# VH-VL binders against Probable D-xylose utilization operon transcriptional repressor (gntR): the designs that were tried, part 23

Target 1, 226 residues: Probable D-xylose utilization operon transcriptional repressor (gntR), of Paenarthrobacter nicotinovorans (Arthrobacter nicotinovorans) (q8gal4)
Amino acid sequence: MDATSKRLTRTTVASQVRDFIVMEIAQGRLPLGAPVREMEIAAQLGTSQTPVREAFRELAALGLLESRIHVGTRVRQLAEKDLVEAVPIRSALEGIAGRLAANNYHKHAEEVRGSFEAMKEVAEGGDRRVFAAASTTFHRSVVRAAENASLLRAWNALGIEVMTILAMASSDIPLDDAAESHRPIVDALEAGDPELAEHALTHHVAAYLPATAHSNGGVDAAVQAS
Short names: E, the ipSAE of ESMFold2; O, the ipSAE of OpenDDE; V2, 0.75 times the mean of E and O plus 0.25 times the DockQ between their complexes.

## First folded at step 7 (VH-VL; framework fv_tarlatamab_arm2)

Design m8 (from k1 with light chain D52S N55D; at its last look DockQ between E and O 0.49; V2 from the best seeds 0.00; counts 0 for: pae E 3.2 > 2)
Fold by ESMFold2, look of step 7:
Structure m8 (fold): chain C 226 residues (1-226), chain A 122 residues (1-122), chain B 109 residues (1-109)
Amino acid sequence: as target 1 above (226 residues)
Amino acid sequence: EVQLVESGGGLVQPGGSLKLSCAASGFTFSGYAMNWVRQAPGKGLEWVARIRSKANSYATYYADSVKDRFTISRDDSKNTAYLQMNNLKTEDTAVYYCARVPYKYLSHFDYWGQGTLVTVSS
Amino acid sequence: QTVVTQEPSLTVSPGGTVTLTCGSSTGAVTDSYYPNWVQQKPGQAPRGLIGSTYDKHSGTPARFSGSLLGGKAALTLSGVQPEDEAEYYCLLYYGGAWVFGGGTKLTVL
């Protein structure tokens, strides 16, 4: 009816479309480089093209989709250097998130602890793709606990959820060890220690890079740290 | 065809015991976590317990309402999950369903049985 | 004490769109709670529809979609059919345990 209600409803549908596409990519049902058709998504979700276009614009701005004139829209094909370039930025952003989240932890403790427990449970199953998704969910819970919309937007712009899922799926790291490596983050947040939380997150994410890559920008260690 | 068949329900007095069974067929049982969910007459669903697969060391989890009274177990050689219910109370009266979750996922409750009725009455 | 809250009842016309929501007493619902949606038709056993917020199970009709909306998990039915008349339960993960919402009775006039 009124313009405010109409705008909120449209944005709500567009965010549902966006989240649907992100999950299709994460689950591998929509492979990297695969075409994504506006009308097919609209038909599949039972919605008009307008919210789908908005979702496509948002995902393109976040670097998850790419569009080319008269060629169409595809899931962006990520190169190794995209991953290597993103890890140092992720490390810095998550360090800030940890510092801020330590002061807000009491409001988010159930969410953060629950996502850590989920990651440990999934690790026992031995499926690296499922573990990568659970690890990404844990890190997102910490970033949400920072209660900083600008930080969350910056974090989202890196395409971290998709890259982390894919990078971890190729790793040989024992999943129990990978899950346990996240405990210092939870401990620092529970202690309410901003500087310790920042340090724990920065070092956790930076450990994704191999020793050579810390000086040269490789990706191998980044995969190992998830 | 995936099937889950619950059995062992019946009428019991408060303080009594029952053992429920969930017989599975049509899938590799050992690759799934098994859950018990109950529904009191005219009420909603309540999660009761789960037991994870062998790959997950058969880890068990319980709702607070049944902790220390109920024990979930499984026998992969018989494709069967069990719920041992001790010290039953009238509030335990419900239809008890079993549901599976693939061992690699946390939250995919994809197939459910038809349920078995447990009545606890004085 | 953790409570998962759903609308007690909702009504929708055939062909319409309806969104069911699932809130938590502990705060905003996110993907960290692994929202799951279960359908139960009158006199029938429950049927899983969606897991992990978005993941449709095998056999879940395309008109069902899961999302996060305004600090709640959401189940959207677009193009509702008469056979969708049922009770819909949300369940959320709380670090080892699952908690069901009270259920939403969806009436399709």
Scores: ipSAE 0.417, ipTM 0.744, lowest interface PAE 3.2, mean pLDDT 83
Fold by OpenDDE, look of step 7:
Structure m8 (fold): chain C 226 residues (1-226), chain A 122 residues (1-122), chain B 109 residues (1-109)
Amino acid sequence: as target 1 above (226 residues)
Amino acid sequence: EVQLVESGGGLVQPGGSLKLSCAASGFTFSGYAMNWVRQAPGKGLEWVARIRSKANSYATYYADSVKDRFTISRDDSKNTAYLQMNNLKTEDTAVYYCARVPYKYLSHFDYWGQGTLVTVSS
Amino acid sequence: QTVVTQEPSLTVSPGGTVTLTCGSSTGAVTDSYYPNWVQQKPGQAPRGLIGSTYDKHSGTPARFSGSLLGGKAALTLSGVQPEDEAEYYCLLYYGGAWVFGGGTKLTVL
């Protein structure tokens, strides 16, 4: 495959590396604060360091990794403030996504429904990090269903994986309930109702705010901003 | 150690019935979904059926090829999954494997049994 | 009917690198399909290698890696060993059901 064709593929090696690392973090195999080495990742994935470095840059931009001079690259220590700042934006983006996805749902029904079912399945396992990954997968499927590349880029730039991990870590909601909380989204999409889908997603995402943020009116602010 | 042991295979005539069992050990059976996968002689693997845990209401799923003929079930008290096969056809001839669905890191089909042979022949 | 497509056969030299792919008739394969890879050696029961696109199962050698490539799931073997000669199946998740690919016969020569 011509080098040019590789660039035209939606998924570059770097993006694959990125996704791999995100998954490792989301699933707890790369703990928060843990060092991440380019060479090790390259070896694990059977690739060169170049795409790994690119992936590291992207992940740093997303706030998942941090690089310090003379220390190297590590998984970022995530803070609740990151969630508080990002949730309103996420809510808005996913609201838009829901509206658009509702019109295109028939093309993406299997992916969305499948990811929802998978999320429900992993909820039984009781691992909140694994669940976070599944949740992210579901939300991503909805954003993809919007068929808006700009939206997807913006959404990806928010670091939804990190946000979701933080949300799940700070919440005591049973995972089965957490999974079920997505049902209104699916129902709205299946109904082909853009407004309902937007509402369902906006409200759902707003609930990702930490309890401390809720007490300060953060949820209401997020919903009103949507 | 996780173990899955299939049993109940054998020779049956077309139109006949057979019930397979999958005995599980080495893990909390009730917390896992179970699957049946079959392999015809010299052919590839084919997913047959899945049953979810009690927490998921024992929801069942079937391949179109076996829908309405096969029934997957489980008895958590016995750590056993079952596959009731009715109206068997020659094309159902296969080694039948059971496989669990772990939730660890969203991994699936990590453990398989050794399989049990079902032969449908006149 | 959903069809999962794999290369029927691939050949690789010992120490070489090979990538197996898994495509879906429904469109681009994403994490939502939770790609799995299963290895089966002649006369043996299948063995799970990878789940959820990237997740290596217990006992999966480090030389195996899962990824998404060009709208397909991919299994890459780097530093192939003779013992890696086997049939490799991919599985994709479609809501409640799983669909197997046709399998790839990997020959190590």
Scores: ipSAE 0.390, ipTM 0.736, lowest interface PAE 1.5, mean pLDDT 87
ESMFold2 (binder alone), look of step 7: mean pLDDT 92; pTM 0.939

## First folded at step 8 (VH-VL; framework fv_tarlatamab_arm2)

Design n1 (from m3 with heavy chain A33Y, light chain N55D; at its last look DockQ between E and O 0.02; V2 from the best seeds 0.00; counts 0 for: pae O 8.6 > 2, placed apart)
Fold by OpenDDE, look of step 8:
Structure n1 (fold): chain C 226 residues (1-226), chain A 122 residues (1-122), chain B 109 residues (1-109)
Amino acid sequence: as target 1 above (226 residues)
Amino acid sequence: EVQLVESGGGLVQPGGSLKLSCAASGFTFSGYYMNWVRQAPGKGLEWVARIRSKANSYATYYADSVKDRFTISRDDSKNTAYLQMNNLKTEDTAVYYCARVPYKDFSHFDYWGQGTLVTVSS
Amino acid sequence: QTVVTQEPSLTVSPGGTVTLTCGSSTGAVTDSYYPNWVQQKPGQAPRGLIGSTYDKHSGTPARFSGSLLGGKAALTLSGVQPEDEAEYYCLLYYGGAWVFGGGTKLTVL
C-alpha cells in the first residue's frame, strides 16, 4: 500500500465522529442551537462515548459546539459567522505559505504532487467527506512546504479540515471540478513562482466560501487587497 | 547563447513618447519574467516594470515612478519585450536595460541586455 | 515607501573576505523577500550573481555566496580577486515590485 494511501486512511474514530457531526451541521440535520448528546451520537454511529467526547472537545475548540453548565452541548448559533470570518485568515496564511513554498517546492514536490493526485482519485469516489480530508492533506502539504513552523501552527489553529468539510457540504460543485480547481496551485509551485502561488492559493480559498459569505463582499475585498 | 538586445532609445522632448524593444534569443522566452530596469547617469539601478508570460496572463507590474505612463508588453511569438513610454520627463533619462528572471525558483536577474540610452531633454 | 539599504562602499585586500549587506526598511529580511545580488563593473551592463537568497547563477564564481545575516541579506566574497572590483546591488521583492538598494562600491586594494 503506497505511503500516500496509508496517510489518507489514518482517520481516528474521533476524527470520523467529528467529520460526521460537521457534515450533519453543514447539511442542516443538526440545526444551529440544537442540542447534541454524546450518547445519542455514540449510538447512532455504533461507537463508544470516548471518541465522541473527544470529537465534541475539538468541535467546541473550533467554535462549532458550545457547552454550558447544566444545559449540555449544543450547536453554536454563530458557527456560520465564525466560518466566514476565518476564510480571509486562511487565505492570508495559505498565500504566505504559497509564496514561501515556491522556493522550497523541490524539497516537497513529491508530497504536494502526491497529495494532489490522491485528491483527484478520491474525487472519483464521490464521497465529499473523504474528499474534504484529501483536500486538507493537500493544503497541509503546501503549508509544510513553506517550512515555517509558526505558519503551520497558525494554520492548524483555524481547523481547516472542519472548514473544508463545511464548504464541501454547502457546495454543489462536482468533486472532480473541485479537485481540478487545485491545479493552478500545483502549477504555480512547480513553476517556482511565489507570486503566482500566492495568488492561486488566495483565490482558491476565496472561491470556496460558503454561498452566504459571497453576499457580504468582504472576502472579495480581502482578496483584492492581497 | 542567451542574448538580450535593447533598441529604440534616443533623444526625446519632455512630454514625448518612445517605445523600446528587447529582443531575446538563446532561451525559452515563455519561461521567464521580463523586466525593464533603468539607470540614470551616474546613479544606481531602478526597477521599472515586470511582465509575466502568456501562460500567466501577461500580468504587469510597475514602479510607482512610471505607473500610468509606461506600459510593458511582450510578444512571445517574437521573443520580444516592449516598453511604451509616454509623457516622458527629464528624470526618465537613463540607460534602459531589459533583464530576465526565470519562473523556476523565482531566481535572479541572471541575464541583462547592454541597454539603450533614453535622453529626455528640451 | 520601502527602502533597501546597502553599504555605500567597502574595501578589501586581494585574497581577503568581505561581506556586503542588504537591509529592508520594513524589517528583517527573510527568504520571503527573495534577495538578489547583481554585479556591475564600470562601463558594463549589470550581471546577475545570486537569486532567492542563496541560488548562484551558473557563471557566478564559487567564492560568492548568499546568506541571511542579522536580519539582512548578505553577499560574501571569500578570496576576493582584483576582477571583483565593481558595484554590487541587492534587490528585494515586495509582493509584485522589486526594489533595488543603493549599491555598494567594492574596492580591491
Scores: ipSAE 0.011, ipTM 0.537, lowest interface PAE 8.6, mean pLDDT 88
Fold by ESMFold2, look of step 8:
Structure n1 (fold): chain C 226 residues (1-226), chain A 122 residues (1-122), chain B 109 residues (1-109)
Amino acid sequence: as target 1 above (226 residues)
Amino acid sequence: EVQLVESGGGLVQPGGSLKLSCAASGFTFSGYYMNWVRQAPGKGLEWVARIRSKANSYATYYADSVKDRFTISRDDSKNTAYLQMNNLKTEDTAVYYCARVPYKDFSHFDYWGQGTLVTVSS
Amino acid sequence: QTVVTQEPSLTVSPGGTVTLTCGSSTGAVTDSYYPNWVQQKPGQAPRGLIGSTYDKHSGTPARFSGSLLGGKAALTLSGVQPEDEAEYYCLLYYGGAWVFGGGTKLTVL
């Protein structure tokens, strides 16, 4: 019985399977290149094969899973070029999000500040994958505060969560410094200044990365921007 | 196996004080944040306080209902967390549980003690 | 002044499916609130089931799953067993503090 099935927005079983798999990748329990088997996921989640297959198709379209003939479905191996190429697009999208979110901040303030506090708590001697998930959650809360569904869909399509988690897992940057680098974003949103918020987010994403040309291969800069 | 054992509960008059202990075994205590959660008779759970690890100077957080009256602390050499409760009120009557959270998974209240009863009545 | 709201009680037949929900007075519940689910059987200490919206603790049966649903955190039990009769609490993170819901008493009959 889906108590919310009559609403305009709801979560399906396939969406729940998708979110589970994303988190397993984020937490390192499904490593890059690891096989992902439909029946094993269905058994683990206590669901039928159909919603798992739907989730696999969605994750494949998102670029997180891949299927090869005679080999099966695996977590996609990501190239460094893919990570570097996403930065200027992420910078543009999050800049727009900051501008829009500044005008809506009052409705989202607890969520955004709460996710910033979570990053700071996780950073203390914490697991880099857990921090990367908390950082991605913070950025998602800012994008959600923009109240623009098209923007959120575009942001999600970049695979930012998975790529940030992978980059963070390889980083040597102190986590408490990484967490604190997000404070200017919160300050700009609290000021309610759309231009300041846009620049804080674009600066955060872009300013600590090498140039986004083909020569840009740094993962540590991408981690700082997350 | 993982164990959390609370002690120090009992009967106390309003305005009195008690100190609860949570003795831990079966895991590396210093790698966990510790929480106190209480349950008044016939009521639901209420989060009370938490204390983080040594790496952040044992930072503490409190529910508004107990702030300034309760103090959470820990002694890693004894694998024990404490809750000092001062100026007790009748509404503090509850079973007090301790619960651990791995510092690497700050949002996972995975193991709980059996609780110790505190009764505040005159 | 934050209130976390759960259904006071729900009933389900053995083998059935039930979804418990967890709402926040501050607005829609998202992964930013790090929803947790805790089970308490009659006369027993609480037991953690799920953290961070989706993550099962060790020993949590496969029939339990966490999700976000219609602006609330959700705990879904598929193929409910008689031993699942218990009270279920959610708790949400609010920037340093945790707040429990009032609990849902699940009856299996």
Scores: ipSAE 0.368, ipTM 0.710, lowest interface PAE 3.5, mean pLDDT 83
ESMFold2 (binder alone), look of step 8: mean pLDDT 93; pTM 0.945

Design n2 (from m3 with heavy chain K54T A59D; at its last look DockQ between E and O 0.37; V2 from the best seeds 0.00; counts 0 for: pae E 2.1 > 2)
Fold by ESMFold2, look of step 8:
Structure n2 (fold): chain C 226 residues (1-226), chain A 122 residues (1-122), chain B 109 residues (1-109)
Amino acid sequence: as target 1 above (226 residues)
Amino acid sequence: EVQLVESGGGLVQPGGSLKLSCAASGFTFSGYAMNWVRQAPGKGLEWVARIRSTANSYDTYYADSVKDRFTISRDDSKNTAYLQMNNLKTEDTAVYYCARVPYKDFSHFDYWGQGTLVTVSS
Amino acid sequence: QTVVTQEPSLTVSPGGTVTLTCGSSTGAVTDSYYPNWVQQKPGQAPRGLIGSTYNKHSGTPARFSGSLLGGKAALTLSGVQPEDEAEYYCLLYYGGAWVFGGGTKLTVL
């Protein structure tokens, strides 16, 4: 293989390291504010420090990690303001994803239906973090169906699972109701209607806004959208 | 501490019926999905059936190869899952394992029993 | 008919690195299929190693890692030890149903 193939493989490893770190944060195994060390991550993933360092730089640039002189790298303490800032961006990205995915849905239907079914099953367990991971997997399957690599990369960088956990910390909404609130998205994609799919995703994501930005109903809708 | 013990295996003729049990201990059984997985002699693993927890009205799922012939059930008061196997065929010959999926991790088959042998032959 | 495909056998030297793959007849394997890896040593009941693509079971050695590579689920074993000689099954979720691959027999020579 030529040098381009080797560079692309190295870049792929760095993106896998990035995704791993996001998942560890979301699952609580890497707590908010906790130190994150390049050599430890490299050892855990069986890779060199180079792709790990690249992942750290990317996550720091996107606000999920932060580094301070003489203190090191830590998971950033994420708060309600981060949710308020991220929701409009996520809403725009997922709206675009829905429009594009409606045109490609036939090729992705089993994956999207499967991830929706998984989300409904995970509600059975009652673990809000497991549900947040399943919800994120569902939304990623829709974004993947858009077949736009730039969109997927931008979407992945928002820390969607962490955002979903923050929204869910504010509400007692039953997980079964939260799972079912995703049905309008699936229905729009099944119909092959780009405008309806864009609308369904935009409105679903906009409901993530916390109660402090709206009256109590906004928080409930955000959790339902999870 | 966590234990799964299968029982009820044996020799049956084609067309016969058999009921397997999976006795659980060391965890809160009612909160877990329970699975049956089988392994034919010299072959790989095959997922057979799953029953969800009480919170989802014991919804059941089956592999296509056993749908309409096998019924999974549970009795949470006895910490036991069951597999009722009807109209048995020679290809149902296998060791049948019971496995659980942990509450906190949808897709981890963490604890398995030692299995019970079902032989279907005439 | 949905088929999950694994290499039938692989060989690795002690201390070496090996990657097992898991493909789906339905297309690329993604995190939507919740890839699992299960180990079965001769004469023993199976045990879970990894679920949800990356997540190790509590007893899984650090040398095992899960990933998605080239449209397949992958299990990478780095620093292979003789006790890793076993059969390894992947397992994929298809909306309510699970499907095992045929298994990979790993030989450590």
Scores: ipSAE 0.558, ipTM 0.794, lowest interface PAE 2.1, mean pLDDT 83
Fold by OpenDDE, look of step 8:
Structure n2 (fold): chain C 226 residues (1-226), chain A 122 residues (1-122), chain B 109 residues (1-109)
Amino acid sequence: as target 1 above (226 residues)
Amino acid sequence: EVQLVESGGGLVQPGGSLKLSCAASGFTFSGYAMNWVRQAPGKGLEWVARIRSTANSYDTYYADSVKDRFTISRDDSKNTAYLQMNNLKTEDTAVYYCARVPYKDFSHFDYWGQGTLVTVSS
Amino acid sequence: QTVVTQEPSLTVSPGGTVTLTCGSSTGAVTDSYYPNWVQQKPGQAPRGLIGSTYNKHSGTPARFSGSLLGGKAALTLSGVQPEDEAEYYCLLYYGGAWVFGGGTKLTVL
């Protein structure tokens, strides 16, 4: 196997490991502050330590895990706070993306529409992790449609995949409804209306806020101001 | 063992009708979207239609080449998918395969039947 | 009309490496197109290999891998075996519809 093939396989497995760990955290099976061991995760998933280590690195970079010398890797205590703080940023970035994408949507219509329809199909499966991935794919397609490399880089740095998994894990919304909630975004983009697209995206992203965050007037004010 | 078995193929005249069946076994049928794919003699694969379950019904999609002529359906109680073909044309001559796609991960056309031959000829 | 394009034919030696590509007329292929790969041997029904760009079916040999390469979906075979001689089809997802490529005939010499 050439080095490229091995790397691609490892990345794929690492992503799966990442998503697994995120779900474990979101559902409380990995409590905040709890130690996470590479060997144990590898054993649970029937994989080697290498992809697990890669997943740990990614999750550490996103602030969900922390690694200390001689202490090991643990779930960060403030991970939820970081997630809440990231939501307004995501909202702003995707709002910008929507505005830009609306002006050149014709070049990206198949990708955006296709990913939207894929979410509807995945929703029937009932797997919230898989749905989160499909949702992320859709939102990424919108950001790509903005044709702004800086925007895409900033968006990628937020770890939207992880955010979406956490949001889906903490929500009881039926997945078919979750999928359908994206329709206003697609409609706005198809209409070529930058203002509607921005509005649809910012309001949609605001819905990912945990119920506890809604009580703090700050995010509602930001959504109302848009 | 996962099995898909197509039936109902045969010889039909242009303008005629035919109904194909795909009997599934060895898996939870309701967890999968069902597809029909055809292959004309000596040609490549062509996607024909898909049916997936929804919360309260079914969602269907068709290739433009068969739209308004073909109808895909399913009976989950019988673990069977169907393809009603109306107003058949000579270009519809092909081996027709059924293939499943899991909802769970929307992964791939992992299992296929052996196919059933449909010949449209005067 | 959307067209999916593949190499008509490729040749590889046993033990060698070969990469098949799958392009879209609509632009660069991304994960949003959920690239799939299907294998068909002469006189046999098709068999699914890979879905969602990277995901292997349980029966897919380890030597097969999916990726995105240069705006196309790609299937790489590392350590090709004689039994890998077959037609390989890619298919892309376009908002409810699937579109097959023309297929690549892989010859192992």
Scores: ipSAE 0.419, ipTM 0.781, lowest interface PAE 1.5, mean pLDDT 89
ESMFold2 (binder alone), look of step 8: mean pLDDT 91; pTM 0.934

